# VH-VL binders against q9h9l3, part 107

Target 1, 176 residues: q9h9l3
Amino acid sequence: PRKMVAIDCEMVGTGPKGHVSSLARCSIVNYNGDVLYDEYILPPCHIVDYRTRWSGIRKQHMVNATPFKIARGQILKILTGKIVVGHAIHNDFKALQYFHPKSLTRDTSHIPPLNRKADCPENATMSLKHLTKKLLNRDIQVGKSGHSSVEDAQATMELYKLVEVEWEEHLARNPP

## First folded at step 7 (VH-VL)

Design j57 (framework fv_nivolumab)
Fold by ESMFold2-Fast, scan of step 7:
Structure j57 (fold): chain C 176 residues (1-176), chain A 122 residues (1-122), chain B 107 residues (1-107)
Amino acid sequence: as target 1 above (176 residues)
Amino acid sequence: QVQLVESGGGVVQPGRSLRLDCKASGFTFSSYGMHWVRQAPGKGLEWVAVIRYDGSKTYYADSVKGRFTISRDNSKNTLFLQMNSLRAEDTAVYYCAKGSYRYDSTGYFDYWGQGTLVTVSS
Amino acid sequence: EIVLTQSPATLSLSPGERATLSCRASQSVSSYLAWYQQKPGQAPRLLIYYASNRATGIPARFSGSGSGTDFTLTISSLEPEDFAVYYCQQSYNWPLTFGQGTKVEIK
């Protein structure tokens, strides 16, 4: 049986005029929602836009933050060989400069049965906030001080658990 | 279902202006960088411009800098390209393209519109 | 700007043959390279992203490889619908740039 974790990352704007997203926080939770990893991460390049409204990252969080290279090594050790659940997870993988094997990746923004349970079009990309409210009757990402990557990772795992049995069976019959 | 629909193309004389619109649906428009990519008849693809998810920052190819202005209206899910001082070499099919990564204007283009033809001739 | 050079300009093959398309960057783009397919009268279609990852719905006969400056798109056995123009694109640095294209045509 493969172990399963859920991940959520926060990114800040770097590069010319903040067009690039660089990793600034990563949270990983286990199947039960317990935190396995949660660190602020210092990008190797100059931060030009903290995107605080969405990221929750402020300049003070960068003081004593784990350097990107070290954090990446720690994160990849946790992800390797496991089923990794995320929401629009390709964004997290880009920030990590790592793309997890497709056969071991579960993206809750692209699982048709999950949208169906939420009475949404099967091929629509629904936000994590929307799916969590409709299916778990829980409000996440409340307020305007940025999102909690721990809260998002926990919600993502709980959403996946709603369709886990049927989706794993589907993937066994239709490998990606 | 993600859809990008361009409009506003046509025939225009050199030195004049034209505005292209791109109506987006099926995704959270305000979370993604949006791009214009063009293709001259019988030629390859050329990246033209990008606008950040929040509309605050833009970047242009040197060939159009100072003449073209990219903008967006997140309340209407619409991307714009204002083309001024048009030249014969601006003749091309103009594609609206969606950036693949949330809040990040770099990366590949996961969805494209069908394109709108702009012909600059006298 | 980073220049992407595709070779050959034209590849004339028959259905069932293997196609190998090259894209070379003027400086390292790490793995930030994508491949697109374009058929006449149509918009480009994403095939491969981050050098080697196949996009959703793309058949297994398409594969990408490479890193740094040298990249390859391989079609293991050409189907009739694969005869098209293929473009590589880098997203490592501004401005974003495309290769000039490789046309895969019927011999």
Scores: ipSAE 0.447, ipTM 0.828, lowest interface PAE 3.3, mean pLDDT 91

Design j58 (framework fv_nivolumab)
Fold by ESMFold2-Fast, scan of step 7:
Parts: C-alpha cells; sequence; structure tokens
Structure j58 (fold): chain C 176 residues (1-176), chain A 122 residues (1-122), chain B 107 residues (1-107)
C-alpha cells in the first residue's frame, strides 16, 4: 500500500569547525528509476570542505542552488508516507534533519540477503559500488571527479528490487 | 566486525605527559569522525575530544583544551590522544568511540573500545 | 553547553517490572538523543539513537520516546541482565554531552 522511492544525498563539510555534514545535493528516483527530484542545495552555513572527490560538488554548483530550508520542504513532501530506499541512509536523513519511520525505511547497506547474493558476509557493511558491481555488473562512482547522486539512487533501487520480495516478507513477519 | 582497541594507559605523575592509541578495524576508518570519551572512577561519561574524518579539524571539551591533542593516522587506522600537563582530575578510563555518521563528527557513538585506565597520581 | 538531567538517580525494581527513565535537556535537542547501557567493567553499549530508533541487536523490550527537551527510555519487562547504569547523550550541539546516569538496581 505504500509507494517506494530511492534517495541519495551528497554532503559537504560545514560549520566553524568543519565537523558537520550539510546537504549539498539530493536525488530521488521512483521504482522504475525515473528522476523525481535532483537539485543542488545551498547549506545555510559556510562550506569548509567540498569533499569533491566523493560529493562531486564544486563552488560553481552553489551559485544557483536551492536554499536548504526550501529544498528540505520539497524533499520531505516526496518522502512522507513512502517506503524510502537508500544506502547507509541514516547519513542522508541526518543531513536532511529528518526522522523517517523505521518501518518505511530500507537500507541496502543492512540487508543480509543482499550481501548473501553478493557472496559477502551477511552482517558486513558493503559499499554501494561493490554491491552494484557484484550484483548488477555495473561500475558506478568511477574516477575522482565525484559521485552522481542520480546514478547512486538508481543503483540503490535496482539493488533493493533484487531482494524486495524476500525482504518485505521478512519485515512483515519481523516488524522493526 | 568493528573493533576499537585502546592502549597507552598507565600511572603517571601530575604535570607529566601520556599518549593513548586506538587501533581501528572493520570499517573505513578514514570516513568517520573519531572521539575520546572518559569516565572517572565511579562517575559518569564525559566527552573529551573529536577529530574530523580527514584529520584537519578538531574540537575539545573546555576541561582539556590547550592540554590535550587529538590526532589520527588514516594510513594506519589509528587514533591518538596526546595528554600534556596531566592533573589528578584527568584520572579516568579513556574510551575510543566511533562517530555514527559518515564524514559528520556530530552524532551518537555506535562502537566503543574497551577503554584504557589513566591514573594521575603522585 | 547543553545540560542533560536524568531522573531518577537510582531506580530500584524487581525482574519483570517496567522501568521508565527520564532525560531532560536544558534546551531543545530536537530528536538528536541517544541512550547507552553500561555494566560494571564494560564499555557503554548503544541502545537507542535518534530518540526512538533501536540499535542493531537490542531487544524489543527497550524503547525510546520524546523530542525537544523531554525524553524517556522504557524497559517493558526487566530481565536480570538489564540491571545497569543508563546514560542519555545529545548530538544536537557542541560540546557533545551526557546525562549523569540512572542506575537501575535490583530491589
Amino acid sequence: as target 1 above (176 residues)
Amino acid sequence: QVQLVESGGGVVQPGRSLRLDCKASGFTFSSYGMHWVRQAPGKGLEWVAVIRYDGSKTYYADSVKGRFTISRDNSKNTLFLQMNSLRAEDTAVYYCAKGSYRYDSTGYFDYWGQGTLVTVSS
Amino acid sequence: EIVLTQSPATLSLSPGERATLSCRASQSVSSYLAWYQQKPGQAPRLLIYDASERATGIPARFSGSGSGTDFTLTISSLEPEDFAVYYCQQSYNWPLTFGQGTKVEIK
């Protein structure tokens, strides 16, 4: 009865101490991988570290970026009431300053059947890049110019679909 | 399996120095903020210091600021706490603790080491 | 700094009873509050994060609730292994701070 989306966020280092991850891009795709949302987001505080190697964020992306408060409102309208799929998704929710219900959250970094299909230890936390290569025969996050959050969200949804039936049955019998 | 193993604790005289090490395994060390938390005998938990995932930024509790230095070596998966000008009130078990959020140092602690006892006594 | 005040300081109960532990913040911490359990001679163990999310491997009898300044940890039916000290911790603002602890002891 719930619709399903996948999310991937890119964060930059902010704050006077540079200890905080702030949302700088968010991509959301539907079940079929179509993009529902993809915006660069301007943090409310000074960016200390763009983390470009991983985030793909550069200073020019901030010029016309959507302010955090506005972007957050848009994103939450899409996520509310839906099953949200992500990889290490609690990092994304932290950056959004948002608490999504655990019963509607699916984290592909913590699904034992998915690791089993990839011939990895069931309780290990495997990277999105590794699982995607092993199970989908696709290389993502290539090079050193940063990740595509659209690509990551699409891969995350495809990974979840490989175990969806088994995992939803598990969750129905063992509610979180 | 995530493991954090502290070492370097011991008995030291007031005014002297001591260095604590924390060896990490089972996760991508270079992607997480790392913390030191201490606990005086029979007392509660006190947050001491944090170092950002890349080692470039630190933050300290006022009680240790100017005396303690947190550092890390990402190539060796090792966290350090250099403690200078030690005082009797620094006597505590020191825990190495992993930040829960990737790249973000502000969070809860999902894994802790076993702790190492530092006794500052004359 | 944000001060966390836990109450009661000591809770004396029997196995099978419900334990309710309080943590109050001097200012709003939203839902950025965690709970830890510590047994003598051991490191703290994460129980609850984000006010109400149960950590991996933590039994269903442990639950957290609250937001803003008032938070509660509930143990629905105490097991012998649950007699320990419990600490709350906020990650909303620097410096990170802990409550002073609540000791749950056997009656």
Scores: ipSAE 0.075, ipTM 0.733, lowest interface PAE 6.5, mean pLDDT 90

Design j59 (framework fv_nivolumab)
Fold by ESMFold2-Fast, scan of step 7:
Structure j59 (fold): chain C 176 residues (1-176), chain A 122 residues (1-122), chain B 107 residues (1-107)
Amino acid sequence: as target 1 above (176 residues)
Amino acid sequence: QVQLVESGGGVVQPGRSLRLDCKASGFTFSSYGMHWVRQAPGKGLEWVAVIRYDGSKTYYADSVKGRFTISRDNSKNTLFLQMNSLRAEDTAVYYCAKGSYRYDSTGYFDYWGQGTLVTVSS
Amino acid sequence: EIVLTQSPATLSLSPGERATLSCRASQSVSSYLAWYQQKPGQAPRLLIYDASYRATGIPARFSGSGSGTDFTLTISSLEPEDFAVYYCQQSYNWPLTFGQGTKVEIK
């Protein structure tokens, strides 16, 4: 089987009125939750809105942060050829300006068996916080300090592991 | 039950070196940024240095850059401060302090050690 | 660097009175402001974090408020053990900085 990693990115607002989401942190963990990558990333454009309540990013994190082009290269080297797990992962790939093959992508916000285990409608898009509380009995993204992308990536991997066997079987029978 | 215990303080002559150790227990040491904060006799608190949870990044106050080195050994739950080229102005109680935000080097300090006195005197 | 200015430098009060301590930042620190209490010969003790949240074990008489550049620590009714030096600290930008302290002393 191919190696599996989980990713979670934090974005800040750039562009007019901060409407553009630009990558500002990326965390990647392995199957056991060990950190493989965790860097603050400097967007090429001026940060208008740190979105700190959600991103956990503050001005001090941008001091000596890795420039976007360099970080992107490092991240893509880790992701290429691996099964990548994320939650609403299309947002992370968009921020990375990257296309990962659907056959190697696992999005915990779009896995019907996971929602079923959480007693949620199978086709609903549930938040990472809700699924983690319901299925792992853990509170993540607590307080106003913002989210930890490391913690979110770890939770995402653990959630996927709850349905890994049945979902991999489903994908083998129904290739994307 | 979180404990931070500093050691290594003492009296040292100007220009010499000293190393401080801080032994941590009661929390997952490898998940938190660790800091040194000092306080000169009768004066206020001054932040000195921080080291990221994985040891990969450090930041220093301008007053100690190039002279002090912060490091950690996550396998031993121990934080270090190597102090070189000591000056009279470095005389202070040195506190080991735990960063509050998991996987983030910034933050307030939710736990402090008892402090260790460093006196730089001729 | 962000400079934190505390006022007053000294506050002389009696037990039972209300204490109001101010901390002003030279630029916005959002809500990333903490308050510490320090007694002679002891390490600082965290009281309030993220401007308004009480740390574990801190009595309800301690409260924090404010955002941006203006912050307040209030002790609703001073107990004998509350006479100490109080420091504010920002965690918004490097380097991390403390205010110069406010000494709350018995009248």
Scores: ipSAE 0.521, ipTM 0.843, lowest interface PAE 2.4, mean pLDDT 91

Design j60 (framework fv_nivolumab)
Fold by ESMFold2-Fast, scan of step 7:
Structure j60 (fold): chain C 176 residues (1-176), chain A 122 residues (1-122), chain B 107 residues (1-107)
Amino acid sequence: as target 1 above (176 residues)
Amino acid sequence: QVQLVESGGGVVQPGRSLRLDCKASGFTFSSYGMHWVRQAPGKGLEWVAVIRYDGSKTYYADSVKGRFTISRDNSKNTLFLQMNSLRAEDTAVYYCAKGSYRYDSTGYFDYWGQGTLVTVSS
Amino acid sequence: EIVLTQSPATLSLSPGERATLSCRASQSVSYYLAWYQQKPGQAPRLLIYDASNRATGIPARFSGSGSGTDFTLTISSLEPEDFAVYYCQQSYNWPLTFGQGTKVEIK
């Protein structure tokens, strides 16, 4: 049916004490997990905290990184008109300074059937790592090197596919 | 199981060109950055070049920038190093090395080929 | 570029002794440091990655420690096969760089 992609972004800390989350990497994969986009992105503001433990981003990744304005245009061209799957995806949209239609947004951190399948409370916000281990028997975000946004986007798509039929039927009967 | 096999080394005159190949097996080649590292006779290790897992980005040591070109063919699990304008100081064993971080070009090298000797002499 | 300085250049020891090898970076590399062993005529072999993690198949006598600018490789009790050249390598920033090597030789 409708074209579907999964997205995962990595953010670094900018602004006072590094408290502002600025986009520094974005990966987008198609339904089959093939990479459609994967770029390091240079924030317009000075990076105060790379958050490397979580982001996987180091100073060398910013050398020749794509400037934010250009990257944003490329990313939005891919997302427009598609069903976009992500985990806690509103953080990604905020970093992109973008509003995606709720009817075309799928957030794997807020899909009750997915939590139920993982033997977790339906309204709890479970981490991507936990859901992927429970439901796909796969370890992601291993070690201290930070997360791979490609790996995270691929896992997010595979998690959604486990509940896709059930959830799309729910949304058709109960439009957001 | 994981293997990297270099080929293409030999003796070449200064100013000429040579191409090295590295055939990979035993891992998902398209998911890892690939590197060339060289070692002059009796000397230490020197990093030469890297290519990203998808082939879209490359980076080079200053000593070879503009003369060497790294490339890859993911459909054939093969890494290449095209060496132009060769100099006596390029004489070294050239190692193909696998980056360890999946979908990241920086890293340590978990697997190395056995190396291929390039001798630049007149 | 980040310069890695290894010391000592040569370490002469007997089997059974403890070997302690140092690697110092000209600026912080956090924990992005690896150690390799190389024997004559052979390719380097990964021993330690991300400062303190042993690579698959590496004996427990090898251990790594440190962060920032100061790193150590320790071989708790030298075996005959451990006499080799050891290199440290940083992956924190471009270009990737190696130390000049420490030769561990029989006394």
Scores: ipSAE 0.325, ipTM 0.799, lowest interface PAE 3.7, mean pLDDT 91

Design j61 (framework fv_nivolumab)
Fold by ESMFold2-Fast, scan of step 7:
Structure j61 (fold): chain C 176 residues (1-176), chain A 122 residues (1-122), chain B 107 residues (1-107)
Amino acid sequence: as target 1 above (176 residues)
Amino acid sequence: QVQLVESGGGVVQPGRSLRLDCKASGFTFSSYGMHWVRQAPGKGLEWVAVIRYDGSKTYYADSVKGRFTISRDNSKNTLFLQMNSLRAEDTAVYYCAKGSYRYDSTGYFDYWGQGTLVTVSS
Amino acid sequence: EIVLTQSPATLSLSPGERATLSCRASQSVSEYLAWYQQKPGQAPRLLIYDASNRATGIPARFSGSGSGTDFTLTISSLEPEDFAVYYCQQSYNWPLTFGQGTKVEIK
């Protein structure tokens, strides 16, 4: 099997400053869209803002959630050495306090051929919802109950597969 | 695509007040922390203040704490810096800068405004 | 606060030469370090983020490396437009801080 996974994280607002996004859920899927990891994660700092409209996280999800340090170790074991696909993935890596090699990172918010297929400007940053609707004819992130990180990770992998051959050839010629 | 345009700079006497505005376009303003960074003539860059994406939390450099107030109006895509009790050492070009991470104010600055000069002199 | 010290203060070189700029932090900033270029009368421009990642539109001759307390910005072969002041910045801890700058000037 391909050593490629897709990730999507949900974050809540934390810290004595209230300025930090802390990991509260992480979903990882394999190349075929099968779930490899999906856990609610307890931040080490007090939660100031659940951001429920976007994150889908509620106070109930924090009861018996996996502590950040433990969850981080589990997640990094899955990501290390693999090609990791995400949408605006730098936000996910920031929440994980993790620096994945750029040569093994694929960000579907910054792949010009994907935008071109969606009839969008090549250098624009398009939302996952918009690209998924245009290219996969599928509605994600519907309603007001927050996003599903599993659904988002699966959509992200499917979007990448549409341009995988072209983009991997581009990266081989133009290393990051 | 992304643009930040500062305004409101000028010459002002010590002890007085001035307000700077920064108009943002080309990104979802309400999803990013916004910062003010200043640069005194011939000197380096100094971080001044940050405001969280929703306007509910702020943080300041010790040099301006208690004198400056950062605020934002997400409905108008506008960032503000209210500068009170101005001192000669506040003379600088003030830059509006966009935080790089969605909802997280701790980051590098991916876009900057052109800057607006504030001169505090008697 | 975390103090960033850049060296040298001034680097005098000719077009075509390699430039190596250093930034040292008073305590570990992990990889939360960025580099900016500033030309006279202009706002700073992001070059490198998270220690080693080139920002969009930045030429391949610019590269960053390092982690913890010691960081390097390298320009493999100076072009005329590269003569400018370069600043490092940490986002690991509050307050956010910048180095004092390194001026790359024509010899």
Scores: ipSAE 0.371, ipTM 0.816, lowest interface PAE 3.8, mean pLDDT 91

Design j62 (framework fv_nivolumab)
Fold by ESMFold2-Fast, scan of step 7:
Structure j62 (fold): chain C 176 residues (1-176), chain A 122 residues (1-122), chain B 107 residues (1-107)
Amino acid sequence: as target 1 above (176 residues)
Amino acid sequence: QVQLVESGGGVVQPGRSLRLDCKASGFTFSSYGMHWVRQAPGKGLEWVAVIRYDGSKTYYADSVKGRFTISRDNSKNTLFLQMNSLRAEDTAVYYCAKGSYRYDSTGYFDYWGQGTLVTVSS
Amino acid sequence: EIVLTQSPATLSLSPGERATLSCRASQSVYSYLAWYQQKPGQAPRLLIYDASNRATGIPARFSGSGSGTDFTLTISSLEPEDFAVYYCQQSYNWPLTFGQGTKVEIK
């Protein structure tokens, strides 16, 4: 079987009025939840808005952060050829300026069986925090200081593992 | 219950070295940034150094850069501070402190050790 | 570095009185400010984090407020065990810094 990893990225605001989302942290964990990659990433453009409430990123994190071009190369080397699990993962791929094959992508924000297990409408886009509380009885993204991309990647992998067997069977019968 | 226990303090001559240890228990040590904070007798708190949860990154106060080295062994739940070229102004109680945010080296300190006294004198 | 200035240096009050402690930052730390209590011979104890959140086990008489550069720790009615030194700390930028402390002592 193909190797599987989970990813979660944090973005800061760049460009006019901070409306552009630029990669500023990326965490990747393996199937068991062990960290394979976790770096703060310096965007190539000036940071207008750290979005700290959600990103957890502050000015101090940019000191000695890995430049975007270098970080992107490291990250893509890890993701290529693997099944990549994420939550609303299209945002992470966009920030990485990367196309990952849909056949190897698993988005826990869009897996109907996962929503069913959480007693949520199967076609709704539920937050990672809600699904993790309902299905794993664990609180993540606690407090007002932003999210931990490592915690989010770990929770995402754990959520996927709850539906892995049935979802992989579904995908085999209904290829993306 | 979270516990942090420092050891290695003592009296040393100026110019010499000391190593401080901090044994952690009651939490997932490998998930948190760890810090050293010191307090000179009768004075306030001064942040000294931090090490990231995985040991890959460190940062130091200007007063100790080039002389002190923070390190950790996640397999033994132990934090270290190697103090070289000690000066009289390094005399202080040294506290091991746990970073509050999981996988973030910044933040407030939710748990502190009891402290270990380092006295640098002739 | 960000300098935190605490005032007053000493507060002389009686049990049952309200204590108001100030911490002023030389530049904005947003809400990244914590308060600690320290008694003689003991390690500091976390009271308040992220400006206004009480740490686990901290009595309701302790409250924090403020954002940006001006922060306040309030003890609504002093108990005998509250006479101690209090420190503020910012976690917004390197190096991490503490205020010089406010001593709350019995009048």
Scores: ipSAE 0.286, ipTM 0.785, lowest interface PAE 3.8, mean pLDDT 91

Design j63 (framework fv_nivolumab)
Fold by ESMFold2-Fast, scan of step 7:
Structure j63 (fold): chain C 176 residues (1-176), chain A 122 residues (1-122), chain B 107 residues (1-107)
Amino acid sequence: as target 1 above (176 residues)
Amino acid sequence: QVQLVESGGGVVQPGRSLRLDCKASGFTFSSYGMHWVRQAPGKGLEWVAVIRYDGSKTYYADSVKGRFTISRDNSKNTLFLQMNSLRAEDTAVYYCAKGSYRYDSTGYFDYWGQGTLVTVSS
Amino acid sequence: EIVLTQSPATLSLSPGERATLSCRASESVSSYLAWYQQKPGQAPRLLIYDASNRATGIPARFSGSGSGTDFTLTISSLEPEDFAVYYCQQSYNWPLTFGQGTKVEIK
């Protein structure tokens, strides 16, 4: 493996009208898809909207959940110095209140060769669900129970592996 | 075909201990939360305990907290329930039940074992 | 804890009749409610999950509806094998809880 991990986070709504996205789950997998980290995370602010349709988070998940400050420290220790793969990963880093170097970041929502393989416009932002169905012939994020951040992280890593050689070569020639 | 097979039930005296095993097959055991549910003779269902897919977290009903320990061995596809300080009120058929949501310990139970009877009698 | 109350305690019906079973929660469980069937000497069998979705292999005569605190299981036309005890279960909050059961018996 290449000291590479994939991450996916789930957010709940906090603050006025539940408009603020606060971290409530984080999953990190290694190159082979094995789980390195998977914790429910308790936001420091009152949860106004669980956004369960998308997050999969329910009230029971917050019982004995890891406090945000502790979870953030654990997550950053895993991410530091590694190539981190995600989908629309800016949202995950924002929820973590974390800056990861662009040179070590891979966003599967912004990789033109990946869109090309899926017969999509190279500059379009395609959903993880769409790319996974088109390229891996697998359905994720189905039903009303919400998304599984572990499954999303695993799918994200598999998608990246389809273009890894080509994209790493491109980045070596065109550093961010 | 998904199968859950319980074993270890029997007759024990109050204050003693007993361990139940549940052997799983037909699904990726390490990806699902596992539960124990019991049913006293002629009574309804009562949830007892859950263990997360990776074994890292557990949760118990108040009636068994501090006395029962749920554990799992993912390499052997086996779920355990260690029952200590048994009471007459623990007399029940104990069912091993599979959580339905992958990588989530909450939810409904899509598969159940046939159950094993535990009788606590003096 | 969330208490689930099933009604009626017993339904005495004949084959071919419609059965309507109710489950009421002491507080909202959104749509996180399942229904199980249990026959004497057997383990429970999942019928309905997330209030209205039929489990794999469950006949179309079984249907579930409701949200929040009021839920219904309907068997449109009873077959001989449907005479059993039925339980509802919530998965919204800990501890997980079941209703006390409704027995559907032959008249």
Scores: ipSAE 0.557, ipTM 0.853, lowest interface PAE 2.1, mean pLDDT 91

Design ob (framework fv_amlenetug)
Fold by ESMFold2-Fast, scan of step 7:
Structure ob (fold): chain C 176 residues (1-176), chain A 122 residues (1-122), chain B 108 residues (1-108)
Amino acid sequence: as target 1 above (176 residues)
Amino acid sequence: EVQLLESGGGLVQTGGSLRLSCAASGFTFDSYAMTWVRQAPGKGLEWVSAISYSGDDTDYADSVKGRFTISRDNSQNTLYLQMNSLRAEDTAVYYCAKGSWDYDYTGYFDYWGQGTLVTVSS
Amino acid sequence: EIVLTQSPGTLSLSPGERATLSCRASQSVSDSYLAWYQQKPGQAPRLLIYDASSRATGIPDRFSGSGSGTDFTLTISRLEPEDFAVYYCQQYYSSPYTFGQGTKVEIK
């Protein structure tokens, strides 16, 4: 089908006082929402703060986690040459220490037609949880055990599909 | 005050070996990635190699891969570059530099040593 | 690898003038992973700007960086005598890390 994937990453706190965000899990799904990649990733740095309430990462997940350098190579092989969809995707690319071309990047936190469908201001940055509830009538990121990056990636792809035709036409007329 | 002091440079014949050292002080050495950058006489800067805070992860420029080995001794606050199979093209001032990101070797270089000259001749 | 091309190669100016230095990348560099360094004869490079526009500690406010994608600029608003030096841009977005060839700012 389409050479399009959706990504969502979870980060833990490393470095002094846990101030550095380091990749600890990455999930990638295809156009239909099937999982292409979902691995816990071991940062090269000592983990100071698991940020479990948001990341869902616990120490036990690190036991057999894929080392960052290896995981990064695997992930980039999947992303290269594809249209990559994400929500606030700059944060995911930063954690991966990776640049993806703007022409192939789709950020559901910055698509005005998507906000319009949700009855939100077109230029506001809305959370993935809010857009998913409003447009897909589905609750994600529930409870206090952290987020599922698979669930978030799947929701992100479904949100993009709601505006795909309109937004791709816009981008064809107004290349980034 | 952060200080980096390189040593070990000198004149070496083509095909020879040389080991550079960088003595670090003024920061928590074992918490930062380190790197080597070189500059041929009258030319620009060229990144050579980087190493993570623990020494477990390393990276190299293609021009030195297989010939150079970066390592560190956190107990002595010292960074090393073992250079083997030296070529005339390796003639340069070699700078030791501190990585900007805690623990990781990815980032810009916020502090530099004064450099040590390596001259490779036949 | 990402090739960084700096222009002009040499910029001849007088103290008090504005200097504008360009750095162009062969591929897009995002996330502002671009730094600028100053190097004076016989000295080690000194960090000026990181993340394209953030001024390093102790660097005077006459130095500023801007740009994104493939086009980056270092501006020195009013040259002081000590600013005559060689300036290098560097990307740390993708391995191998690469530097531009340098722009020499010399006294006219």
Scores: ipSAE 0.000, ipTM 0.472, lowest interface PAE 15.4, mean pLDDT 87

